# VH-VL binders against Soluble guanylate cyclase 89Da (Gyc89Da), part 26

Target 1, 197 residues: Soluble guanylate cyclase 89Da (Gyc89Da), of Drosophila melanogaster (Fruit fly) (q9veu6r1to197)
Amino acid sequence: MYGMLYESVQHYVQEEYGVDIWRKVCHIIDCKHNSFKTHQIYPDKLMPDIAEALSACTGESFDFCMNFFGRCFVRFFSNFGYDKMIRSTGRYFCDFLQSIDNIHLIMRFTYPKMKSPSMQLTNMDDNGAVILYRSSRTGMSKYLIGQMTEVAREFYGLEIKAYVIESQNDISGGTAGPIKLTDGPLTVIVKYRLDFD
Short names: E, the ipSAE of ESMFold2; O, the ipSAE of OpenDDE; V2, 0.75 times the mean of E and O plus 0.25 times the DockQ between their complexes.

## First folded at step 17 (VH-VL; framework fv_gimsilumab)

Design y2 (from x4 with heavy chain D54S; at its last look DockQ between E and O 0.93; V2 from the best seeds 0.00; counts 0 for: pae E 2.6 > 2)
Fold by OpenDDE, look of step 17:
Structure y2 (fold): chain C 197 residues (1-197), chain A 119 residues (1-119), chain B 107 residues (1-107)
Amino acid sequence: as target 1 above (197 residues)
Amino acid sequence: EVQLVESGGGLVQPGGSLRLSCAASGFTFSKYWMHWLRQVPGKGPVWVSRIYSSGKRTNYADSVRGRFTISRDNANNTLFLQMNSLRADDTALYFCARAYKGHWYFDYWGQGTPVTVSS
Amino acid sequence: EIVLTQSPVTLSVSPGERVTLSCRASQSVDSYLAWYQQKLGQGPRLLIYGASTRATDIPARFSGSGSETEFTLTISSLQSEDFAVYYCQQYDYWPYTFGQGTKLEIK
């Protein structure tokens, strides 16, 4: 994953929990990076490792940490001028959800090695929506929840509850990239229910 | 002067409930994480629960999770601990303590309120 | 969880004496160690954090040292008001844990 994601984590972990906690996290995972380069690729496993270390230091659950990281990304991303991109997707949150794949396509111009997931809005009703998530990465389901929740709140003034209703091949801690099975790559499939409050 | 004053302790039967309060003064309450700890006589303190500055995030010790609820009223500088389904092993002196955001030690404690769970 | 073992359990001392209290951790806690004083009928008072940093308004006679698994609280010259129970606490790993305490009593 690109360093931008890790920059966001570092920034807001330090902001929320303090510089000492980040230092401890880095020590636990034996991180050799004092800073992350925005356009540099780092191992995917680094993300759950940071989450695990943060959990060990703070008492927060692993899932909370991953969720938090997702929110961190959105906040960080917005501060870097990409808020217009999100807002351009449409007036409503569901417009954004439907346009996520397009956003990633645009982002590939800046981040050509981006391995983005696919997002499909499969159902929508008065109370929420159902989204189908597909990815080559594992363990990012809670991360995505954080992202969606934060986007809803920050850009659309909407408080949502997002939860997994179905999951296939999603394992925590195993984000080392696409796992190849004997007959092809392993695809993570997660179905989310989003309730709009 | 920083001051924390606990109240609400008492004698209760197993399965009963108590609500503890902690009145804070002398500092900007909303800037601090707040904690509940408990201490059995002759033993060291044991951490029970934490609530973040905003009050939106809470943590609990495994022994009290699902039974205790920590909350805060920043407008009135008050910390609460709702204790349900009390057990004999919950008997202790309960302290409220503060920690500045990002700090993981407790710089100020109250004098404690006693909780006794007995039939 | 990390277990903190304090020694001695009880120490009888006279005013003016130098006192050394020990806190041993079951595993390394780096310097994330705090010391507290608790007098009878009172809540704990923070003395030291970060293993060696005195808290605000703590007399200079209190000092902390150590790292990793071995820590020491030193009272250079014991005062009459220093008779109390002293606890160490680690905050390196969740959950936070305290030692069982050392009681300083008058000889």
Scores: ipSAE 0.562, ipTM 0.830, lowest interface PAE 0.8, mean pLDDT 92
Fold by ESMFold2, look of step 17:
Structure y2 (fold): chain C 197 residues (1-197), chain A 119 residues (1-119), chain B 107 residues (1-107)
Amino acid sequence: as target 1 above (197 residues)
Amino acid sequence: EVQLVESGGGLVQPGGSLRLSCAASGFTFSKYWMHWLRQVPGKGPVWVSRIYSSGKRTNYADSVRGRFTISRDNANNTLFLQMNSLRADDTALYFCARAYKGHWYFDYWGQGTPVTVSS
Amino acid sequence: EIVLTQSPVTLSVSPGERVTLSCRASQSVDSYLAWYQQKLGQGPRLLIYGASTRATDIPARFSGSGSETEFTLTISSLQSEDFAVYYCQQYDYWPYTFGQGTKLEIK
């Protein structure tokens, strides 16, 4: 994953839990990074490792920490100009949901090695939406719920309840990592229900 | 002067309920994390529950999870602990304590309110 | 979870003496250790945090030292108001725990 994701985690862990907590987390995971470089690639497993360490320091659950990290990235959007991109997708949250794959495509011009998931709006009604997620990474369901919940709140003033209704090849709460498609199981598929308030 | 005053303790039967209150004054209550701790005579304090500044996130010791509920009213500077399904080993002196946001030690404590769970 | 063991359990001393209280952790807690004073009928009072940093309004006669697993609280020239129970608390790893206390009493 690109360093910009980890920059957001560092920033908001320090803001929400204190600088001493971040120092402890780095000590636990033996992380040598004084700061993350926005365009540098870091191991994917670093994200769940940070979540586990934060859980050990604060007593928050691993799943809460992963959700929190998804929210951190959304709150950090203005530092990368993504807040303007999100606002340009349209007036309603469903406009954003329909645009997610296009947003990722645009981001690849800046981040050519980005391994982005596919996220497709498959159903929409007055009370919510269904999103089909496809990725080579496992263990990211709570992170994505955090991202979607925070986008709805921050950009559309909408409170949503997001939850997994079906999953295939995902490892809940486990270490994130790619799945070999040629020699192994099918890609990670997760179906999310988003209930609008 | 900072003050934290607990109330609502008393004698209750096993399986019963109590609601503790902590009245805060002399500081900006909404800037602080609030905690409940408890202490049996002759032993050190034991952490019970935490509520962050906004009141939207809470955390509990395993021994009380599902039975106790922490809450706060930032408009009236009051912290609460709803204690349900009380057991004999919940008998203790209960303290509210504050921690500045980002601090994990308790810089001010109340005098405590006793809770006794006995037949 | 991290167990903190305080010694001695009780210490009888006279005013004016220098006293040293110890706290041993079952595993390293770096410098994330606090000390509290508790008088009868009162809540604990924060004395030291970060192993050695004196809290606001705490007299200079209180000092803390140590790191990792071994920590001490020193009271120079003991005052009559210093007779109390003293607790250490670690805040490195969850759950955050307290020692069993050292009672400091008049000889």
Scores: ipSAE 0.485, ipTM 0.797, lowest interface PAE 2.6, mean pLDDT 87
ESMFold2 (binder alone), look of step 17: mean pLDDT 92; pTM 0.932

Design y3 (from x4 with heavy chain A99V; at its last look DockQ between E and O 0.92; V2 from the best seeds 0.00; counts 0 for: pae E 2.3 > 2)
Fold by ESMFold2, look of step 17:
Structure y3 (fold): chain C 197 residues (1-197), chain A 119 residues (1-119), chain B 107 residues (1-107)
Amino acid sequence: as target 1 above (197 residues)
Amino acid sequence: EVQLVESGGGLVQPGGSLRLSCAASGFTFSKYWMHWLRQVPGKGPVWVSRIYSDGKRTNYADSVRGRFTISRDNANNTLFLQMNSLRADDTALYFCARVYKGHWYFDYWGQGTPVTVSS
Amino acid sequence: EIVLTQSPVTLSVSPGERVTLSCRASQSVDSYLAWYQQKLGQGPRLLIYGASTRATDIPARFSGSGSETEFTLTISSLQSEDFAVYYCQQYDYWPYTFGQGTKLEIK
């Protein structure tokens, strides 16, 4: 993952839990990084490793920590200029949902090695929406839910409840990256329900 | 002057309920994380629950999860602990304590309120 | 979870003496250790945090030292109001835990 994701985590862990918590986390994961470079690639496993260490230091669950990290990235958008892009997708949260794949394409001009998921709005009604998620990464469901929840809240003033209703090949709890058996790379497929308030 | 004053303790039968209160004064209550701890005479304190400054996030020791509920009223500077399905081993002196956000040590404690669970 | 073992369990001393209390952690807690004083009928009082930093309004006769697994609280000249139970507490790894206490008694 690009350093911008880890920059957001470091920033908001320090802000919400204190600088000493971040020092403890770095000690647990044997991390030598004093700062992350926005455009540098770092191992995907670092994200769940940080979440596990933060859980060990704070008593929050691993799933909560991953959700929090997703929210951190959204809160950090202004440092990357993507807040304007999000607001330009349309007036309503569903306009954003329909634009997610286009947003990822735009981000790839700046982050060419980004491994972005496919996110497709497959159903919507007065009370919510369904998103079909495809990715080469496992273990990111809570992170994504954090991102979607924070986008809805911060950009559209909307409280949503997001949860997984179906999944294939997804593994929660500390693993990121493709699953490979004896065949080629597998695709993680997750179906999310978003309930609007 | 910082003050934390617990109340609501007493004698209760197993399976019963109590609601503890902690009245806070002398500081900006909403800037602090609040905790409940308990202590059996002759032993060190044991952590019970935490509620963050915004009142939305809570955490519990495994021994009380599902039975105890921590809450706070920042408008009235009051912390609460609703204790249900009480057991004999919940018998202890209960303290509220504060943590300045980003620290992780308890910089002020109340005097405690005793809870006794027996037949 | 991290176990803190305090020694001695009880210490009988006279006013004016220099007193040293020990706290041993079952694994390293870096310098994330606090000391508390608890008098009969009262809640604990924070004395030291970060292993060696005195809390606000704590008299200079209290000092802390140590790191990793071995920590010491020293009272340089014991006063009559210092007779109490003393607890160490680690805040490196959750759950944050307390030692069993050292009771400081008048001889």
Scores: ipSAE 0.514, ipTM 0.807, lowest interface PAE 2.3, mean pLDDT 87
Fold by OpenDDE, look of step 17:
Structure y3 (fold): chain C 197 residues (1-197), chain A 119 residues (1-119), chain B 107 residues (1-107)
Amino acid sequence: as target 1 above (197 residues)
Amino acid sequence: EVQLVESGGGLVQPGGSLRLSCAASGFTFSKYWMHWLRQVPGKGPVWVSRIYSDGKRTNYADSVRGRFTISRDNANNTLFLQMNSLRADDTALYFCARVYKGHWYFDYWGQGTPVTVSS
Amino acid sequence: EIVLTQSPVTLSVSPGERVTLSCRASQSVDSYLAWYQQKLGQGPRLLIYGASTRATDIPARFSGSGSETEFTLTISSLQSEDFAVYYCQQYDYWPYTFGQGTKLEIK
């Protein structure tokens, strides 16, 4: 994953828990990076490792940490001027959900090595929506919840509850990149229910 | 002067409920994470629960999870601990303590309120 | 969880004496250790944090030292008001834990 994601984590972990906690986290995971480069690729495993270390230091659950990281990304991303991109997707949150794949396509011009997931809005009703998530990465399901929740809140003034209703091949602590089996790569499939409060 | 004053303790039967309060003064209450700890006589303090400054995030010790609820009223500088389904092993002196964000030691404590669970 | 063992359990001392209290951690807690004083009928009072930093308004006679697994609280010259129970606490890893305490009593 690109360093931008890790920059967001570092920034807001320091803001929320203090620089000493971040230092401890880095020590635990033996991270040699004092800073992350925005356009540099880092191992995907680093994200759940940071979450695990943060959990150990703070007492927050792993899932909370991953969710938090997702929210961190959205906040950080917005501060970098990409808020216009999100807002351009439409007036409603569901417009954004339908446009996520397109956003990723646009982002590939700046981040050509980005391995973005597939997002499909499969159902929508008066109370919420159902999203189908496909990815080559494992362990990012809670991260995505954080992202969606934060986007809903910050860009659309919507408080949502998102939860997993079905999951295939999503392993906590995740493996970097696609896992190639004898018959092909392993694909993570997660089905989310989003309730609009 | 920073002051924390606990109240609400008392004698209760097993399965009963109590609601503890902690009145804070002398500092900006809403800027601090607040904690409950308890202490059995002759033993060291044991962490029970914490609540973030905004009151939206809470954590609990495994021994009290599902039974205790921590909350806060920042407008009135008050911390609460709702204790349900009390057990004999919940008997202790209960303290409220503050922690500033980014710190992980307890810089100020109350005097404690006693909770006794007995039939 | 990290277990903190304090020694001695009880120490009888006279005013003016130098007092040394020990706290041993079951595993390394780096310098993330605090010391508290608790007098009878009172809540704990923070004395030291970060293993060696005195808290606000703590007399200079109190000092902390150590790192990793071995820590010491020293009272250079014991005062009458210092008779109390002293606790160490680690905050390196969740859950935060306290020692069982050392009681200072008058000889």
Scores: ipSAE 0.561, ipTM 0.832, lowest interface PAE 0.9, mean pLDDT 92
ESMFold2 (binder alone), look of step 17: mean pLDDT 92; pTM 0.930

Design y4 (from x4 with heavy chain K101R, light chain R54K; at its last look DockQ between E and O 0.92; V2 from the best seeds 0.00; counts 0 for: pae E 2.6 > 2)
Fold by ESMFold2, look of step 17:
Structure y4 (fold): chain C 197 residues (1-197), chain A 119 residues (1-119), chain B 107 residues (1-107)
Amino acid sequence: as target 1 above (197 residues)
Amino acid sequence: EVQLVESGGGLVQPGGSLRLSCAASGFTFSKYWMHWLRQVPGKGPVWVSRIYSDGKRTNYADSVRGRFTISRDNANNTLFLQMNSLRADDTALYFCARAYRGHWYFDYWGQGTPVTVSS
Amino acid sequence: EIVLTQSPVTLSVSPGERVTLSCRASQSVDSYLAWYQQKLGQGPRLLIYGASTKATDIPARFSGSGSETEFTLTISSLQSEDFAVYYCQQYDYWPYTFGQGTKLEIK
């Protein structure tokens, strides 16, 4: 994952939990990096490792920490101008949901090595939506829930409940680091329900 | 001056309920994380629960999860602990305590309200 | 869970004496240790955090030192109002725990 994701985590962990907590987390994961570089790629395993360490320091669950990190990235968007990109998708949250894959494509101009998941709106009604997620990464379900919930709140003034309906080849509840389910290529498929208030 | 005043303790039967209150004054209540701790006489305090500044995020010790509910009213500077399904080992002096946001030590405590769970 | 063991459990002393109280952790807590004073019928009062940093309005006679597993609270010249129970608390790893206390009592 790109350093900008970890920059957002560092910023909001310090803001929400204090600088001492961030120092403890870095010590636990034995992180040699004093700061994250926005355009540098870091191991994917680092994100769940940080969540596990934060959980150990604060008593928050691992799942909550991953959700929080997803929200951190959304809250960090203005530092990179992506808040304007999201607002340009339309006036309704459903316009954003329909545009997610296009947003990832636009991000590749700045982050050409980004491994974009597929996120497809498969159903929508007056009370919510269903999103089909496909990726090579495991354990990201709570992170994505955090991202979608925060986008709805910050950009559309909408409180939503997001949860996993079905998953294939993923680790329910999230675990530290990727898990290989087979010897072959791994495709994670997760179906999310989003209930609108 | 900072004041934290607990109330609502008393004698209750096992399986019963109590609601503790903590009235806060002398500081900006909404800038602080609020906690409940409890203490058996002759022993050190034990952490029970916390609620973050906005009143939405909460955490509980495993021994009370599902039985106790922490809440706060930032408009009236009041912290609450709803205690259900009480057990004999919940008997203690209960304190509310504050921590400035981002701090993990407790810079001010009330004087406590006693809770006794006995038949 | 990190266990904090305080010693001595009780100390009988007179005003004016220098007092040292010990707190030993079952594993390293770096410098994430706080000290509290609790007088009879009162809630704890924060004295020290970060092992050695005095809280606001704490008298100069109180000082803290140590790191990792061994910590000391020192009262350089005991005053009559200092007779109380003293607790250490770690805040390195969840759950955050307190020691069993050291009681300072008048000789």
Scores: ipSAE 0.454, ipTM 0.780, lowest interface PAE 2.6, mean pLDDT 87
Fold by OpenDDE, look of step 17:
Structure y4 (fold): chain C 197 residues (1-197), chain A 119 residues (1-119), chain B 107 residues (1-107)
Amino acid sequence: as target 1 above (197 residues)
Amino acid sequence: EVQLVESGGGLVQPGGSLRLSCAASGFTFSKYWMHWLRQVPGKGPVWVSRIYSDGKRTNYADSVRGRFTISRDNANNTLFLQMNSLRADDTALYFCARAYRGHWYFDYWGQGTPVTVSS
Amino acid sequence: EIVLTQSPVTLSVSPGERVTLSCRASQSVDSYLAWYQQKLGQGPRLLIYGASTKATDIPARFSGSGSETEFTLTISSLQSEDFAVYYCQQYDYWPYTFGQGTKLEIK
C-alpha cells in the first residue's frame, strides 16, 4: 500500500493517543521508518501490525483500530485537497458509493501501482444500502467500514451504521495482503449492510 | 484547584444496580479522558472503565463488560458509572480519575465512594 | 497482564530517614511507570510518571528512577506526612496494572 495511508495513520494516532504511543507502536513492530513517503509502496502487513500494536498499548480492540485507520485516511485525504473529488461524485452518499471505482481509476493517474478494491452497490432502500466489496487484500474489512462511515459523516452529513453480513476469504487479525491459492490470487469478498439514520 | 468527588455508593444485594457519579471542578472537564478504578481494601487499584473526552468512545475491563456503563455529561462536569448485575466481587472503593488526552497515568483522583455487594 | 511486585510490603521508618521503595515488573515496561501516594481515607496522589518525572507540586524529596523491569521510589528525608501506602503503575501494555503497594509506617 502507498505511504499516504500510513501517513494518515501516523498523523492521527499521534494526535489521538500521543507521540509516545506512536513511538511504542513503532518499537513493537520494529518499524524503522521515521516518516512515510506519500508515493512509496510499503508492505500491506504493516497496517494490521500497527493496529495490533496500538491495541496492545491502548486497550482498543483490533477492529476498532482498523476502523479508526479507515477514518484517518478519509480525514487525511480530505486535507490534501481530494475533497472535491469525493463531492463531485454526486449529491447523495449512494452516488459516492456507486462512484468509488471511478474514483480509484482517477487516482491511478497519481498512484499507478494502486491495487484498489471493487465496490458494487447491489441494493438500496429507504433505510440503507448493500455493498459488495472485492479485493486482493485481506484484513481490510473494518478499515473500509471506517472509510465509509467517515465519508458519510464528513461529506454528506449522514450518520451510518455499517456491518458485515457476508464474508469470504477475509482473514482477520494481522494478516493483510494478497493471498495466493494454487495458481492465482484469492479474492476477498465482503458484503456490507449500511443503515442510514 | 482540581477536584473530583464521587457519590452514589452503598450497600446492594447481588444482582442489584447502582449508579455512581463523579462531580468534577477546577478544570476543563471536556478536555480530559475520565476513568473509573476500584480498590479492595489492602490491595492496589484496578482499572474498571474509560471514557474519551467526547463521550463517544468507551472501554471496559473484562470483568465488568456488559454490566457496567460509563458515561459523561460535559455540560455539567459529571462522570457516571451505571453498574448492573452486581456481584460480590464488585465490592470495592470506587474512584474516578482523570487523564489528559494522550496520557495513560492518572494525575487526579477522587476520595472514592464505597460499594458493597452482599446478601 | 504485567505483574508489578513491590517491596517491601511494609516498612517501619522514622522521620528524617532515607526511604527506598522497589517495584519490579514481570516484563519490561520501558519507562512507562508511575508512582502514587495514598493516605488513609484519601484517593491516590500522583507522584511520579515516566519513571522519573515528578508530577506537579511534588516535594523535592521524592524521586523516581529505573527502567525496564526495576524501578525505585526514593524519599530522601521522610516527613511525618509521608506515612502512607505507595503504589506503582505501569502503562506500557494493556491492561494497565498496579502493584500491591508498600506501606510506610512509623517506627
Scores: ipSAE 0.527, ipTM 0.824, lowest interface PAE 0.9, mean pLDDT 92
ESMFold2 (binder alone), look of step 17: mean pLDDT 92; pTM 0.932

Design y5 (from x4 with heavy chain S53T, light chain D30E; at its last look DockQ between E and O 0.76; V2 from the best seeds 0.00; counts 0 for: pae E 3.7 > 2)
Fold by OpenDDE, look of step 17:
Order: C-alpha cells, then sequence, then structure tokens
Structure y5 (fold): chain C 197 residues (1-197), chain A 119 residues (1-119), chain B 107 residues (1-107)
C-alpha cells in the first residue's frame, strides 16, 4: 500500500494517543521508518501490525484500530485537497458509493500501482444500503467500515452504521495482502449492510 | 486544587444495580481521560473502565464488560459508572482517577466509594 | 497480563531510615512504570512515573530507578507521614496492572 495510508495513521495516532505511543508502536513492530513517503509502496502487512501493536498499548480492540485507521485516511485525504473529488461524485452518500470505483480509476493517475478494491452497491432502501466489496487484500474489512463511516459523516452529514453480513476469505487480524493459491489469487469478498440514521 | 470525589456506593444484593458518581474540580475535566478502578482490601488496585474526552469511546475490563457502563458529563464535571448485574466479586472500593491524554498512569485519584455485593 | 511482584510485603522501619522497595515485572515493561503511595482511608497518590520521574509536588526524598523487569522506589530518609502502602503499576501493555503493594509500618 502507498505511504499516504501510513502517513494518515501516524498522524492521527500521534494526535490521539501521543507521540510516545507511536514510538512504542514503531518499536514493537520494529519499524525502521521515521516517516512515510506519500508515493512509496510499503508492505500491506504493516497496517495490521500497527493495529495490533496499538491495541496492545492502548487496550483498544484490533477492529477498533483498523476502523480508526480507515477514518484517519479519510480525514487525512481530505486535508490534501481530495475532498473535491469526493463531493463531485454526487449529492447523496449513495452516489458516492456508486462512484468509488471511478474515484479509484482517477486516483490511479497519481498512484499507478494502487490495488484498489471493487465496490458495488447491490441494494438500496429507505433505511440503508448493501455494498459488495471485493479485494485481493485481506484484513481490511474494518478499515473500509471506518472509511465509509467517516465519508458519510464528514461529506454528507450522515451518521451510518456499517457492519459485515457476509465474508469470504477475509482474515481478520491476520496476514494482509494478496494471497495466491495454486490455481490463482484469492479474492476477498465482503458484504456490508449500511444503515442510515 | 485537583479534587475527585466519588459517591453512590453501598450495599446491594447479587444481581442488583448501583450508579457511582465522581465529581471533579480544580481542572479542565473535558481535557482528561477518566477512569474507574477498584481495590479489594489488602490488594492492589485493578483497572475497571476508561472513557475518552469525547465521552463516546470507552473501554472495559473483561470482568465487567457488558455489565458496567462508564459515562461522563463534561458540562457538570461528573463521571459515572452504571453497574448492573452485580456479583459478589464486584465488592471493592471504587476509585475515579484521571489521566491526561496520551498518559497511561493516573495522576489523581479520589478517596473511593465502597461497593458491597452480598446476599 | 504482566504480573508485578513487590517485595517485601511488609517492612518495619523507623523514621530517618533509608527505605528501598522492589517491584519485579514478569516481563519487560521498559520504563513504563509508576509508583503510588496510599495512606489509610485515602486514594493512591502518584509518586513516580516513567520509572524515575517524580510527579508534581512529590518530595525529593522519593526516587525511582530501574528498567525492564527490575524497579526500585527509594525513600532517602523516611518521614512520619511516609508510613503507607506503596504500589507499582505498569503501563507498557494492556491491561494495566498493579503490584500487590508493600506496607511500610513503624518499627
Amino acid sequence: as target 1 above (197 residues)
Amino acid sequence: EVQLVESGGGLVQPGGSLRLSCAASGFTFSKYWMHWLRQVPGKGPVWVSRIYTDGKRTNYADSVRGRFTISRDNANNTLFLQMNSLRADDTALYFCARAYKGHWYFDYWGQGTPVTVSS
Amino acid sequence: EIVLTQSPVTLSVSPGERVTLSCRASQSVESYLAWYQQKLGQGPRLLIYGASTRATDIPARFSGSGSETEFTLTISSLQSEDFAVYYCQQYDYWPYTFGQGTKLEIK
């Protein structure tokens, strides 16, 4: 994953828990990076490792940490001027959900090695929506929840509840990144229910 | 002067409920994480619960999760602990304590309020 | 969880004496250790944090040392008001844990 994601984590972990906690996290995971480069690629496993270390230090659950990281990304991303991109997707949150794949396509011009997931809005009703998530990466299901929740809140003034209703091949708290089987890459499939409050 | 004053303790039967309060003064309450700890006589303190400054994020010890609820009223500088489904092993002196954001030690404690769970 | 073992359990001392209390951790807690004083009928008072840093308004006679698994609280010259129970606490890893305490009593 690109360093931008890790920059967001570092920034807001320091803000929320202090620089000493971040230093401790880095020590636990034996991170040799004092800073992350925005356009540099880092191992996918680094994200859950940071989450695990943060959990061990703070008492927050692994899932909370991953969710938090997702929210961190959205906040950080917005501060870098990409808020216009999100707002351009439409007036309603569901417009954004339908446009996520397109956003990723645009982002690939800046981040050509980005391995973005596939997002499909499969159902929508008066109270919420159903999203189908496909990715080559594992362990990012809670991260995505954080992202969606934060986008809804910050860009659309919507408080949502998101939860997994079906999951295939997703390893929570385990190895992140693409898993290849003998017959091809393993695809993570996660189905989310989003309730709109 | 920083002051924390607990109240609400007492005798309750197993399965009963109590609501503890902690009145804070002498500092900007909303800037600090607040904690509940408990202590059995002759033993060291044991951490029970934490609430962040936003009043939304909370943590609990495994022994009390699902039964206890920590909350805070920043406007009135008060910390609360709702204790439901009390057990005999919840019997202890309960303390409120503060920790500055990013700190994981407790710089100020109250005098404690006793909770006794007995049939 | 990390277990903190304090020694001795009880120590009988006279005013003016030098007192050394020990806290041993079951595993390394680096310098993430605090010391507390608790007098009868009172809540704990923070004495030391970061293994060796005195808290605000703590007399100079209190000092902390150590790292990793071995820690010491020293009272250079015991005062009458220092008779109490002393606890160590680690905050290296969740959950936070305390020692069982050392009671200082008058000889």
Scores: ipSAE 0.514, ipTM 0.820, lowest interface PAE 0.9, mean pLDDT 92
Fold by ESMFold2, look of step 17:
Structure y5 (fold): chain C 197 residues (1-197), chain A 119 residues (1-119), chain B 107 residues (1-107)
Amino acid sequence: as target 1 above (197 residues)
Amino acid sequence: EVQLVESGGGLVQPGGSLRLSCAASGFTFSKYWMHWLRQVPGKGPVWVSRIYTDGKRTNYADSVRGRFTISRDNANNTLFLQMNSLRADDTALYFCARAYKGHWYFDYWGQGTPVTVSS
Amino acid sequence: EIVLTQSPVTLSVSPGERVTLSCRASQSVESYLAWYQQKLGQGPRLLIYGASTRATDIPARFSGSGSETEFTLTISSLQSEDFAVYYCQQYDYWPYTFGQGTKLEIK
């Protein structure tokens, strides 16, 4: 994952839990990074490792920590200009949902090594939506739920409930695991239900 | 001057309920994490629960999880502890305490409110 | 759960004496240790955090030292208002715990 994701985690862990917690987390995971460089690639495993350490230091659950990290990235958007990009997708949250794959394509001009998931809006009604997620990464369900929930709240004033309704080839319970590169029928497939308030 | 004043303690039978409150003044309540701790005479304090500044995130000691609910009203500078299914070993002096956001030690405590669960 | 063991349990001393209270952790807590004073009928009062940093408005006669598993609170010249119970608290690993206390009483 690009360093910008870890920059957001470091920033909001320090802000929400204190600088001492971040120092403890780094000690637990033997993290050698003083800071993260926005455009540098870091191991994907680092994200769940930070979540496990944060859980051990604070008593928050692992799943909460992963959700929190997804929300951290959205809160950090203004530092990268993505807040304007998201606002330009349209007036309604479903406009954003339909635009996610196009947003990722645009982001690859800045982040050419980005491994973006496919996110397709497959169903929409007055009460919510269904998103079909396809990726080579496992264990990201709580992180992505955090992202979608925070985008809805911050950019559209919408409280949503997001949850997994079906998954294939993913890690059970949101537990992080080895990253698997894209393969034919073995790709990670997850259906998310988004209930609007 | 910082003030934390607990109230709502008393005598209750096992299985009963109590609601504790803590009135805060002299500081910006919404900048602080709030905690409940309890102390049996002759022993050290024991942490019970915390609530973060947003009022949504909460944590509990295993001994009270599922029975106690912490909440806060930032508009009225008040912290609450709803205590259900009380047991004799919940008998203690209950304190509210504050920690500045990001601090994990308690820089100010109230005077405590006694809770006795008996018979 | 990290257990903090304080010694002595009770210490009888006279005003003006130098007093040293001990706190031992069952495993390393680095420097994430706080000290509190509790007088009868009151809540605890924060004295020291980070093993050695005095809290706001704490007299200079209070000092803390130590790291890892062994910590001390020193009162360099005991005043009459210092007779109380003293507790240590670790905040390194969850859950954060307190010692059993040292009662400092007049000889």
Scores: ipSAE 0.349, ipTM 0.729, lowest interface PAE 3.7, mean pLDDT 86
ESMFold2 (binder alone), look of step 17: mean pLDDT 92; pTM 0.930

